# VH-VL binders against FAD synthase (ribL), part 4

Target 1, 153 residues: FAD synthase (ribL), of Halorubrum lacusprofundi (b9lsn4)
Amino acid sequence: MTRVVAQGTFDLLHPGHVHYLEDAATYGDELHAIVARRTNVTHKPAPILCAEQRRDMVAALTAVDEAHLGHPEDVFVPIQRLDPDVIVLGFDQHHDEADIAAALAERGIDCRVERASGRDPRYEDELLSSGDIVDRILKQRGSDCDGAREGQR

## First folded at step 20 (VH-VL)

Design q8 (from p1 with heavy chain Y111R)
Fold by ESMFold2, fold request of step 24:
Structure q8 (fold): chain C 153 residues (1-153), chain A 122 residues (1-122), chain B 107 residues (1-107)
Amino acid sequence: as target 1 above (153 residues)
Amino acid sequence: QVQLVQSGAEVKKPGASVKVSCKVSGYDLTELSIHWVRQAPGKGLEWMGGFDPYSGETIYAQKFQGRVTMTEDTSTDTAYMELTSLRSEDTAVYYCATDFRWGKYDYFFDRWGQGTLVTVSS
Amino acid sequence: DIQMTQSPSSLSASAGDRVTITCRASQDIRNYLGWYQQKPGKAPKRLIYAASSLQSGVPSRFSGSGSGTEFTLTISSLQPEDLASYYCLQHNSYPLTFGQGTKVEIK
């Protein structure tokens, strides 16, 4: 059996996430997704949703066999626990394939590193990032909630 | 960097109850799963029970079912283990121990409290 | 319930010796096996998780192997500070069960 690992924050799910996980699943028989904890993302915007909710949503996707929470102190603990054959990086993830491969080799971990393809927009007004979804909500609901409904005129 | 600090040693009479506390720091209790392990003098380690975050249930070892209650107070990040109807064979060091929540098949006992000696004698 | 049978119950070895401790599970536990060290008067410390993964900060003379029902902890070159009791733990299913322990002494 070929075990594949994918990882990400997976905050507000969007078609980019689904594409990534479906593409990752094609590399093997069993796809495990690692869902980053808030503490795993120390230099980026914090996720809106709690880690267990994000994990449960990812686990419900057809492409995903199991979903797990990341380790707050050591990003390699999940890899050592799962012992995957392939790690598939997201298209936009800033982890470099060569750097990950070097870190795995340094630790004696026999695992191939691949990168998923990107998802092109397919629909008018489609949002392909959690940040874009948040921005759209603030634009549409923030202005609407501030003025029109409360003011009554 | 998670730390577990337990309440102090206790001396109890047979038939009494004991409640051991385990204060978590460094992370919120909701990021962890807390389990309790005891060790009688000169004996091995014995799992008593713990919270399973995936199911949302507390699981007790059969030996202690009906005598042990494990609770958590997330507002103070403190876990508790209460053992009732104490007998002399309950004399042991009681440990809380934890690992970070993972998924369906968790890992256990990465970090340990310092232990709480409970002595049951008349 | 899954019973863990650990052997030997105790051993005495010279510094520099290769030491092997074995745990047998009563049923398949895949790789859900941890190894713990407990020095006298101290809380246990995890050495190995996932049967063979070395915990950070643990000396490389410790190694774990096995899967399914048979597991081994090896100390490649026993040191004086390795005087301790060693326990395996299965966590494939509840109830969590420890082996009975192995007391390691230095001759």
Scores: ipSAE 0.417, ipTM 0.816, lowest interface PAE 3.2, mean pLDDT 90
Fold by OpenDDE, last read:
Structure q8 (fold): chain C 153 residues (1-153), chain A 122 residues (1-122), chain B 107 residues (1-107)
Amino acid sequence: as target 1 above (153 residues)
Amino acid sequence: QVQLVQSGAEVKKPGASVKVSCKVSGYDLTELSIHWVRQAPGKGLEWMGGFDPYSGETIYAQKFQGRVTMTEDTSTDTAYMELTSLRSEDTAVYYCATDFRWGKYDYFFDRWGQGTLVTVSS
Amino acid sequence: DIQMTQSPSSLSASAGDRVTITCRASQDIRNYLGWYQQKPGKAPKRLIYAASSLQSGVPSRFSGSGSGTEFTLTISSLQPEDLASYYCLQHNSYPLTFGQGTKVEIK
C-alpha cells in the first residue's frame, strides 16, 4: 500500500485544489491531505475559513481518503505521523522538491517528493486561486457593505 | 507551548462528587483535545474519556458512563471533569492530557497536567 | 475494545544495558501507538508517537518500532534517570487503552 500526502491551505476550495488532490491521488493507493492552520500560513494572507472547515471540505472530496490539520509549530510532525511513501507538492507551491527531500532525509523519513501538474482554466471566468475569489467577491459585493453603513446613519 | 494546570487535591466521602479543573495556556482550548486519565495508587494509567475533534463529541469510557461529565469553558480556557457517586476505588491521581486537534486520528497526550489527587475515604 | 498487552511488567537492569519493552495489540492498530514515561510522583511524558517517532526533547537512546499488532520501545543504553514506569497507548479507536505498564528499575 502506497500512502500519499498532499498539503496546502485549501481555503475557499476551487478547481485548482481539486486538480491538485486528484493528481496527488494518482501517486498511490491512499491520499492524505494536510490542511495548514492559520499559524502555518505566513507567505500569503490568512485564510478566510477556519482550519476545521477547510479540513472538512477537503475530506469530502472523492480523491481524499483522510484530511488532517497541520501542526502549528512543525510542518513535519503530521508527515512523520502519516509516514507517507510520497509527498506531492502543489504545482505552484514555493517549496523546492530537493529542499523537502533533504528535510525528510534529515528526519529519517523515507519518502519521495513529487510535484503535481498545473491546470489551465477550462472556461471563461474560471477562478483557480483563493485570492482571485476573494477579489471577485470584494468587487461584486464590497460596495454592499458601504451602503449598509450609510443607511444606519 | 501548551501548559495544563490542574486544580488542587480533593478529599471526598463516598457518594460525593468531585470536579477537577484543567486550565490551558499557550493555545486556545478550541485547538486542543482534552482527555482525562486517572491512576490509582500503584496502578497503571486508565483512560476516562475526552473530546474527539473529528466527531465533535465527548467520548467516555464505558466504565464511567453516567457518572462522569467532561465540560469545557472556552472563555476561561478551562476543562472540567466531574465524577459523581464517588467510591473508594475512585481514589486516584487524575490527569488532564492534551494534544492539538488533528482529525480522525489524533495523536493524544503531548502535554499533561500535573495531576490532581482525589482521595475518597469514609 | 482493543487490548494492549505490555511485557514485561517489571525489569531490573544496569546502567548502560539495552532494554526492550513490548506491547501487543489485540487487533491491528497500524502505527497509532504512543509510548509514555512516568517517573515516580510525576505525570506521564510522551516519548514516542506514531509508533516510531521520537518526541521532541527526548534523548536519542529511546526508540520505538513496530506496526500492526507488535510494538517495541527500546532504550539503547539505560541511564539512571530512566528509572520510571513505561506505558504504551493505542489510539486507533475508542476507547483509548493503555498497556498495563512496565516498571524499570536500575541496579
Scores: ipSAE 0.391, ipTM 0.799, lowest interface PAE 1.3, mean pLDDT 92
Fold by OpenDDE, last read:
Structure q8 (fold): chain C 153 residues (1-153), chain A 122 residues (1-122), chain B 107 residues (1-107)
Amino acid sequence: as target 1 above (153 residues)
Amino acid sequence: QVQLVQSGAEVKKPGASVKVSCKVSGYDLTELSIHWVRQAPGKGLEWMGGFDPYSGETIYAQKFQGRVTMTEDTSTDTAYMELTSLRSEDTAVYYCATDFRWGKYDYFFDRWGQGTLVTVSS
Amino acid sequence: DIQMTQSPSSLSASAGDRVTITCRASQDIRNYLGWYQQKPGKAPKRLIYAASSLQSGVPSRFSGSGSGTEFTLTISSLQPEDLASYYCLQHNSYPLTFGQGTKVEIK
C-alpha cells in the first residue's frame, strides 16, 4: 500500500483544493490530508475557519481517506507519524521540492516529493483561492456592515 | 509549550473518593487529548482512560468502569479525574498526560504532569 | 485487549554499553508504539513515537525499531544519566496498554 500525504490550510474550500487533493490521490492507494493549524500559518493571513472545521470539510471529500490536524510545533511530526511514501506539494506552494526532500532525508524519512498540477478556472466567476473568496465577500457584503455601525451612533 | 500541573497529594480512607486536577498551560485544553495513567509504588504504568479526539468520547479502561470519571473545564483549562470507592490497591501516583489532538493517529503522552500521590489507608 | 510483553524486566550494564529492550504485542499494532523513560521519582518522558521516530530533544543514542508485533528500543552507548525504567506503549486500539517495564541500572 502506497500512502500519500497532502498538506495545506484548506480554508474556505474551493475547486482548487479539490483538484489538488484529487491529483494527490493519484500518487498512491491512500491519501492523508494534513490541515495546518492557525499557528502553522505564518506567511499569509490567518484562516477564517477553525482548524477542526477545515479538517472536517477536507475529510468529507471523496479523494481523502483521512484528514489530520497539523502539529503546532513541528510540521514534520505528522509526516513522521504517517510515514508516507509520497508527499505531494500544492501547485502554488512555495516550498522547494529539493528543500523538502533534504529535510526528510535529514530526519531519516524515506519519502519522495511530488508536485500537483495547477488548475485554471473553468467558468466565469469561479474562484480558486481563499483570498479571492474573502475579497468577494467583502465587496458584496462589507458595505452592509459599515452602514449598520453608522446608524447606532 | 504545553505544561501540565497537577493537584497535591491526597490521603484517603477506603470507600472514599478522590478528585485529581490537571491544569494545562501553553495551549488550549481543546487542542489536547488528556489521559490519565497511574503507577502503584514500585510497579509499572497503567492506563486508566482519556479523551479520544477521533470519536469525541472519553474512553475508560474496563478495570475502572463505574468508579472513574474524567471531566474537563475549558474555561479554566483544567482536566479532572475522580475515582470513587477507593481501595488500598488504588494507592498510586496518578499522572495526567497529553498530546495534541489530530485524529486517529494520536501518539499520546508527549507531555506529563508531575504526578499526584494518592494514598488509601485505613 | 492487546498485551505488551516487555523484556527484560531489569538489566545492569556499564557506561558505554549497548542496551536493547524488546516489546512484543499480542497482535499487529503496526507502528502505533511509543517508548518512555522514567527516571526515579519523576514522571515518564517520551523517547520514541511511531515506533522509530526520535522525540525532539532526545539524545541520538536512543533509537526505536520494529513494526507489527516486535519492537526494540536501543541505547547505543549507555550513559550514567540513562538510569531509569523504560516502558513501551501501544496505542493501536483501546485500551491503551504498557509493557511491564525495564529497569536499567548502571554498574
Scores: ipSAE 0.331, ipTM 0.781, lowest interface PAE 1.6, mean pLDDT 91
Fold by ESMFold2, fold request of step 24:
Structure q8 (fold): chain C 153 residues (1-153), chain A 122 residues (1-122), chain B 107 residues (1-107)
Amino acid sequence: as target 1 above (153 residues)
Amino acid sequence: QVQLVQSGAEVKKPGASVKVSCKVSGYDLTELSIHWVRQAPGKGLEWMGGFDPYSGETIYAQKFQGRVTMTEDTSTDTAYMELTSLRSEDTAVYYCATDFRWGKYDYFFDRWGQGTLVTVSS
Amino acid sequence: DIQMTQSPSSLSASAGDRVTITCRASQDIRNYLGWYQQKPGKAPKRLIYAASSLQSGVPSRFSGSGSGTEFTLTISSLQPEDLASYYCLQHNSYPLTFGQGTKVEIK
């Protein structure tokens, strides 16, 4: 059996997340997703949703066989627990494949590192990031002081 | 960094009950799964039960079903194990132990409390 | 219920010896097997998780191997401080079950 790991915050789910996980699943027989805890998110804004909710939503996706919470103290504990054959990075994830492979080698972990393909926008008004979704919500709902918008009764 | 501090030793008569506490520090109870293990003098380790965060249910070993209740108070980050209708055979050290919540198939017993000796004698 | 048969029940070895303890599960438990050390008068301590992953802070002389139904804890060079009882735990399914333990003594 070929076990694949994908990692991410998976805050507000969007088609980019689904594409990533579907692409990752093609690398093996079982796809395990590691959902970052708030303490693991260091290079972008803190997630909107709690980790358990994000994990449960990811676990419900057809491409995902199991979803797990990351480890608060050591981000490599999940990898040691799962002992995957392949780790698939997201298209835009900031980590470099070579850097991850080096970190795995330092820990004696025999695992291939790959990167998923990107998802092109397919629809006129499609949002492909949690940040874009948040921005849209804030624009439409967050600072509206006039109480009405064009076309509303 | 997780620390578990249990309540002190107790001496009980047969038929009484005991409630052992386990205070968690370093992390909130909601990040952990707490389980209870006992060890009779000179004997091995025996799992009693614990809270399973994935199912949302408390699971008890069949041997203790009907006599044990395990609860958690998130406002004080304290877990409790209460054992009723005590017998001399219940004399043991009772441990709480935990690991971080993970998923459907959790891992167990990374961090242990210091143990609580419960002696049941007439 | 899954029974864990641990052997030997006790052993005596000299400092520097290689020590091997085995656990056999009555059913396939994949790699959901942990190894625990308990020194006299102390709480247990996890040495190994996921059958072969060394817990942080545990000396590298400890190693675990196996999958499915057969598992081994190895101490490559026994030290005086390794005097303890050792237990395996399966956590593939409830009820969680420990092996009966192995008492390791230093000659």
Scores: ipSAE 0.384, ipTM 0.798, lowest interface PAE 3.5, mean pLDDT 90

Design q8 (from p1 with heavy chain Y111R)
Fold by ESMFold2, last read:
Structure q8 (fold): chain C 153 residues (1-153), chain A 122 residues (1-122), chain B 107 residues (1-107)
Amino acid sequence: as target 1 above (153 residues)
Amino acid sequence: QVQLVQSGAEVKKPGASVKVSCKVSGYDLTELSIHWVRQAPGKGLEWMGGFDPYSGETIYAQKFQGRVTMTEDTSTDTAYMELTSLRSEDTAVYYCATDFRWGKYDYFFDRWGQGTLVTVSS
Amino acid sequence: DIQMTQSPSSLSASAGDRVTITCRASQDIRNYLGWYQQKPGKAPKRLIYAASSLQSGVPSRFSGSGSGTEFTLTISSLQPEDLASYYCLQHNSYPLTFGQGTKVEIK
């Protein structure tokens, strides 16, 4: 049995997240997703949704067998707990495969590192990032001097 | 880093109740799962119960059901364990202990409070 | 309920000795087993989680092994500061259950 780990913030879910998790699942028999806590997210704006909500939504995806919250003090605790055979990085994630593999080896963790494929837009106006979704919401539903309570349609 | 500070020792008479507090520092209580463990003098560790974030319910060990209530106050980051109808056999050190919330199969008892001695004496 | 049978109940060993403590579960608990050390008068401390993963800051002379129903804590070279009681914990399912403990003394 091959255990796969994927990780991410998974804030406002979008088709890019679903693609990533579905692609990660093809690397093995069980897919475990690690959902970053707010304290783990230091390289970008804080998530809109709380960690438990994001975890529950990820756990509901068919491709995901279990979802877990990250560890706020040691990012390797989840990996040691799960003892995965494969870690699959997201297509656009900043982490370098070689750097992650080196860090795992330094800690004696025997785990292959792979990177998921990207998802091309499938629909004309498809949104593939949480930032784009937030921007669309502010454009259409912003309540200040720019327009009505609901945008035009 | 997580720190757990418990309320002080208590001496109670049989039939009374005790409420032990466990103040969390370093992280919000909502990031943790708090469980309670007791240890009678010269004896081993005995799990009493705790909040299970996955189910959203508090789980009690069978021998304490009906006598124990465990609650949490997130505004003060304090967990409580109240044991009623005390008997001399309830004389023990009571610990709160915790780990960070994880998922369906949590991990337990990474960080421990200092313990609260409850003595039940006629 | 899952019963945890821990052996031995006590032992005395010399500094430098290899010490082995065994914990047997009454049913399969996969790797959801932790090992805890309790020094006299102190709260317990977790040494091992996930059956074999060493807690940060714990000396490498401690190791854990096993899965399913049989688990072992090994101290490769016993030190004077290892005088303590040791407990296994299963957390595969509620109720959470500890082994009865092993008291380790230094001769």
Scores: ipSAE 0.407, ipTM 0.816, lowest interface PAE 3.4, mean pLDDT 91
Fold by OpenDDE, fold request of step 24:
Structure q8 (fold): chain C 153 residues (1-153), chain A 122 residues (1-122), chain B 107 residues (1-107)
Amino acid sequence: as target 1 above (153 residues)
Amino acid sequence: QVQLVQSGAEVKKPGASVKVSCKVSGYDLTELSIHWVRQAPGKGLEWMGGFDPYSGETIYAQKFQGRVTMTEDTSTDTAYMELTSLRSEDTAVYYCATDFRWGKYDYFFDRWGQGTLVTVSS
Amino acid sequence: DIQMTQSPSSLSASAGDRVTITCRASQDIRNYLGWYQQKPGKAPKRLIYAASSLQSGVPSRFSGSGSGTEFTLTISSLQPEDLASYYCLQHNSYPLTFGQGTKVEIK
């Protein structure tokens, strides 16, 4: 049995996440998704949704066998516990495969590192990033929030 | 870093109840799974019960069912273990222990309180 | 209930010796096993989690191995400060169960 691990924030799930997890699932028999806690997210804006909600949503995806919360202090603790055969990085994740591999080796974890393929939009206005979704929401609904606040004053 | 600070030593008579507290700091109690382990003098470790983040339930060892109650106050980040109908055999050091909630594969007891001695004597 | 049989109950060894403690589970617990060190008068401390993962801050002379039903804690070179009782813990299923413990004495 080949165990695969995918990692991410998975905030405001979009088809890009689905593609990533589906691609990751092809690398083995069982896919575990690790959902980063807010404290683990340091290179991008904090997620909108709480970690538990993000986990539950990821867990509901067909490609995912189990979803887990990340460790707030050490990202390798879940990896060590799960003891995966393959870690699949997201297409746009800034981590280098070689760096991750080296870190795993240093910890005595025998796991190969792969990178998932990217996904192109399939139709007009498809959004494949959480950031883009947030921007769209602000553009379309931002004025509504301002009006509601003015009405309560 | 997670720290657990327990209440002080207790001396009780048989038939009495004891409630031990475990205050958490460094992280919110809601991020942690609190378990209780006791150790009689000169004996090994015995699991009493604790919170299972996977099921969302508090699970008790059968030996203590009906006599132990584990609760949490999230407003004060404090966990409690109450043991009733105390017996001499309940004389032990009681520990709270914790790990982060991350689901089915919890590795348990990353951090321990300092222990609370409960002495039951006539 | 899963029974954890730990052996030996006690051992005495010299500084620098290789020490091995074993824990046997009554059923398959996969890698849901931890090792704990308890020094006299102190709370337990986790040494190993997930059967073979070294806890952060624990000296490298400690190692864990095994899966399924047979597990081993090894101290490659026993140090005086390693005087303690050691316990295995299974957390594959409830109730959680500890081994009986191993008291390690230094000659």
Scores: ipSAE 0.390, ipTM 0.805, lowest interface PAE 1.4, mean pLDDT 91
Fold by ESMFold2, last read:
Structure q8 (fold): chain C 153 residues (1-153), chain A 122 residues (1-122), chain B 107 residues (1-107)
Amino acid sequence: as target 1 above (153 residues)
Amino acid sequence: QVQLVQSGAEVKKPGASVKVSCKVSGYDLTELSIHWVRQAPGKGLEWMGGFDPYSGETIYAQKFQGRVTMTEDTSTDTAYMELTSLRSEDTAVYYCATDFRWGKYDYFFDRWGQGTLVTVSS
Amino acid sequence: DIQMTQSPSSLSASAGDRVTITCRASQDIRNYLGWYQQKPGKAPKRLIYAASSLQSGVPSRFSGSGSGTEFTLTISSLQPEDLASYYCLQHNSYPLTFGQGTKVEIK
């Protein structure tokens, strides 16, 4: 049996997340998703939703066989626990496949590293990032500002 | 990082109760899975029970059911184990131990408290 | 309940020796087995998780192997500081069960 690991924050779920997990699932027989804890998320805004809620939502997706919380102190503990055959990176994730493969080899972990394909928007006004969803919510449900409003790139 | 500090040693008479505390620092109690293990002098390790975050249930080893209660106070990040109707064979060191919450099949006992000696004697 | 049969109950070995401790589970526990070291007067310390994964900070002379029902802890070159009792733990299902322990002494 071929075990696949995917990982991410998976905050406000969107079609990009679903595509990533569906693509990752094609690499093997079991897909395990690692949901990052708030403490694991650096250099970008903290997730809106708590880790257990995000894990439970990811676990409910058809492509996902199990979902787990990441480890706050050692990001490789989940990999050692699961002993996967393949790790699939998200299309936009800021990790070099070679660097991850080197880190795995340094730890004696025999695991292939792959990267999922991206997903283009299919529908008018479709949102494919948690940031875009937050921005849309603020524009539609946020309080008006006293003064000019700023645009979104 | 994760630190577990237990309450001090207790000397009790048969029939009394004891409540051992386990204060967590470094992380909130809600990030952890706390379980209790005891060890009689010169004997091995014995799991007593603990809170299972995935099910939301407290699970007790059968031999302690009816005599043990395990609770958690997330406002003070403190777990408690209370054992009632003490007998001399309950003389042991009682440990709290933990690992980070994971998923359906958790891992256990990465970090341990220092232990609390409970002595039950006439 | 899953019974864990640990052997030997005690052993005495010289520094530098290779030491093997075995745990047998009464039913398949996959890789949900941990190994713990307890030095005299101290709380236990996890050495191995997931049957074979070395805990951070544990010397590389410790290794774990096995899956299913048979598991081993190996100390490739016994050191004086390895004087301790060693326990396996299964956590495939409740109740969590420890092996009876193995007391390791240095000759």
Scores: ipSAE 0.361, ipTM 0.796, lowest interface PAE 3.8, mean pLDDT 90
Fold by ESMFold2, look of step 20:
Structure q8 (fold): chain C 153 residues (1-153), chain A 122 residues (1-122), chain B 107 residues (1-107)
Amino acid sequence: as target 1 above (153 residues)
Amino acid sequence: QVQLVQSGAEVKKPGASVKVSCKVSGYDLTELSIHWVRQAPGKGLEWMGGFDPYSGETIYAQKFQGRVTMTEDTSTDTAYMELTSLRSEDTAVYYCATDFRWGKYDYFFDRWGQGTLVTVSS
Amino acid sequence: DIQMTQSPSSLSASAGDRVTITCRASQDIRNYLGWYQQKPGKAPKRLIYAASSLQSGVPSRFSGSGSGTEFTLTISSLQPEDLASYYCLQHNSYPLTFGQGTKVEIK
């Protein structure tokens, strides 16, 4: 049996997340997803949703066998707990595969590192990032209440 | 880092109750899985129960037969264990212990409080 | 309930000796097994999680092995500061259960 790990913030779920996890699942028999805690997210805006909600949503995806919360003090603890055969990085995650592999080897973790394919938009109005969804919400709902009566001003 | 500070030692008479507190610092209580373990003098470790964030329920070891209540106050980041109808065999050090929430099969007991000695005697 | 049986219940060894402590689970617990050290008068401290993963800051002379029902904690070269009681814990299922402990003494 081949155990695969994927990781991410998985804030507002979108088709890019689903593609990533489906692609990661093809590398083995059992896919475990690690959901980052707010304290682990330093390279982008803090997630909107709490970690347990994000984990539960990810766990519900068909491609995912189990989902787990990250560790706020040591990002390698989840990897050591799961002892995976393969770690699959997201298409656009900043980490270099060789650097991750070296860090794992230093910790005695025998695990190869792969990177998932990207997903192009397939539909005219499709959003493929949580940031894009937030931006859309803010532009449509964030500071202008469309429910205000027309003509009151 | 997460730290657990427990309330001080207590001396109780048989039939009384005790409520031990466990104050969390460094992280919010909602990021942790807190469980209670006791140890009678010269004896081993005995799990008493704890809150399971995955199920949303508090789970108690059957041995304590409705005598124990474990609660959490997220506004003060404090967990509590109350043991009623105390007997001399309840003399023990009571620990709170925790790890960060993980998932369906949490890990436990990475960080421990300093322990609270409860002595039951007349 | 899953019973955890530790052996031996106590042992005495010389500094530098290799020490082995075994826990046996009454049913398959996969790798949901931790090892804890308790020095006299102190709270327990986790040494090993996931049966074989070394906790950060724990000396490399400690190692864990096993899966399923048989688990071993090994101290490759016993040091004076390793005088303690050692416990295994299963967390595969509730109720959580500790082994009865192993007291390690240094001659």
Scores: ipSAE 0.317, ipTM 0.778, lowest interface PAE 4.4, mean pLDDT 89

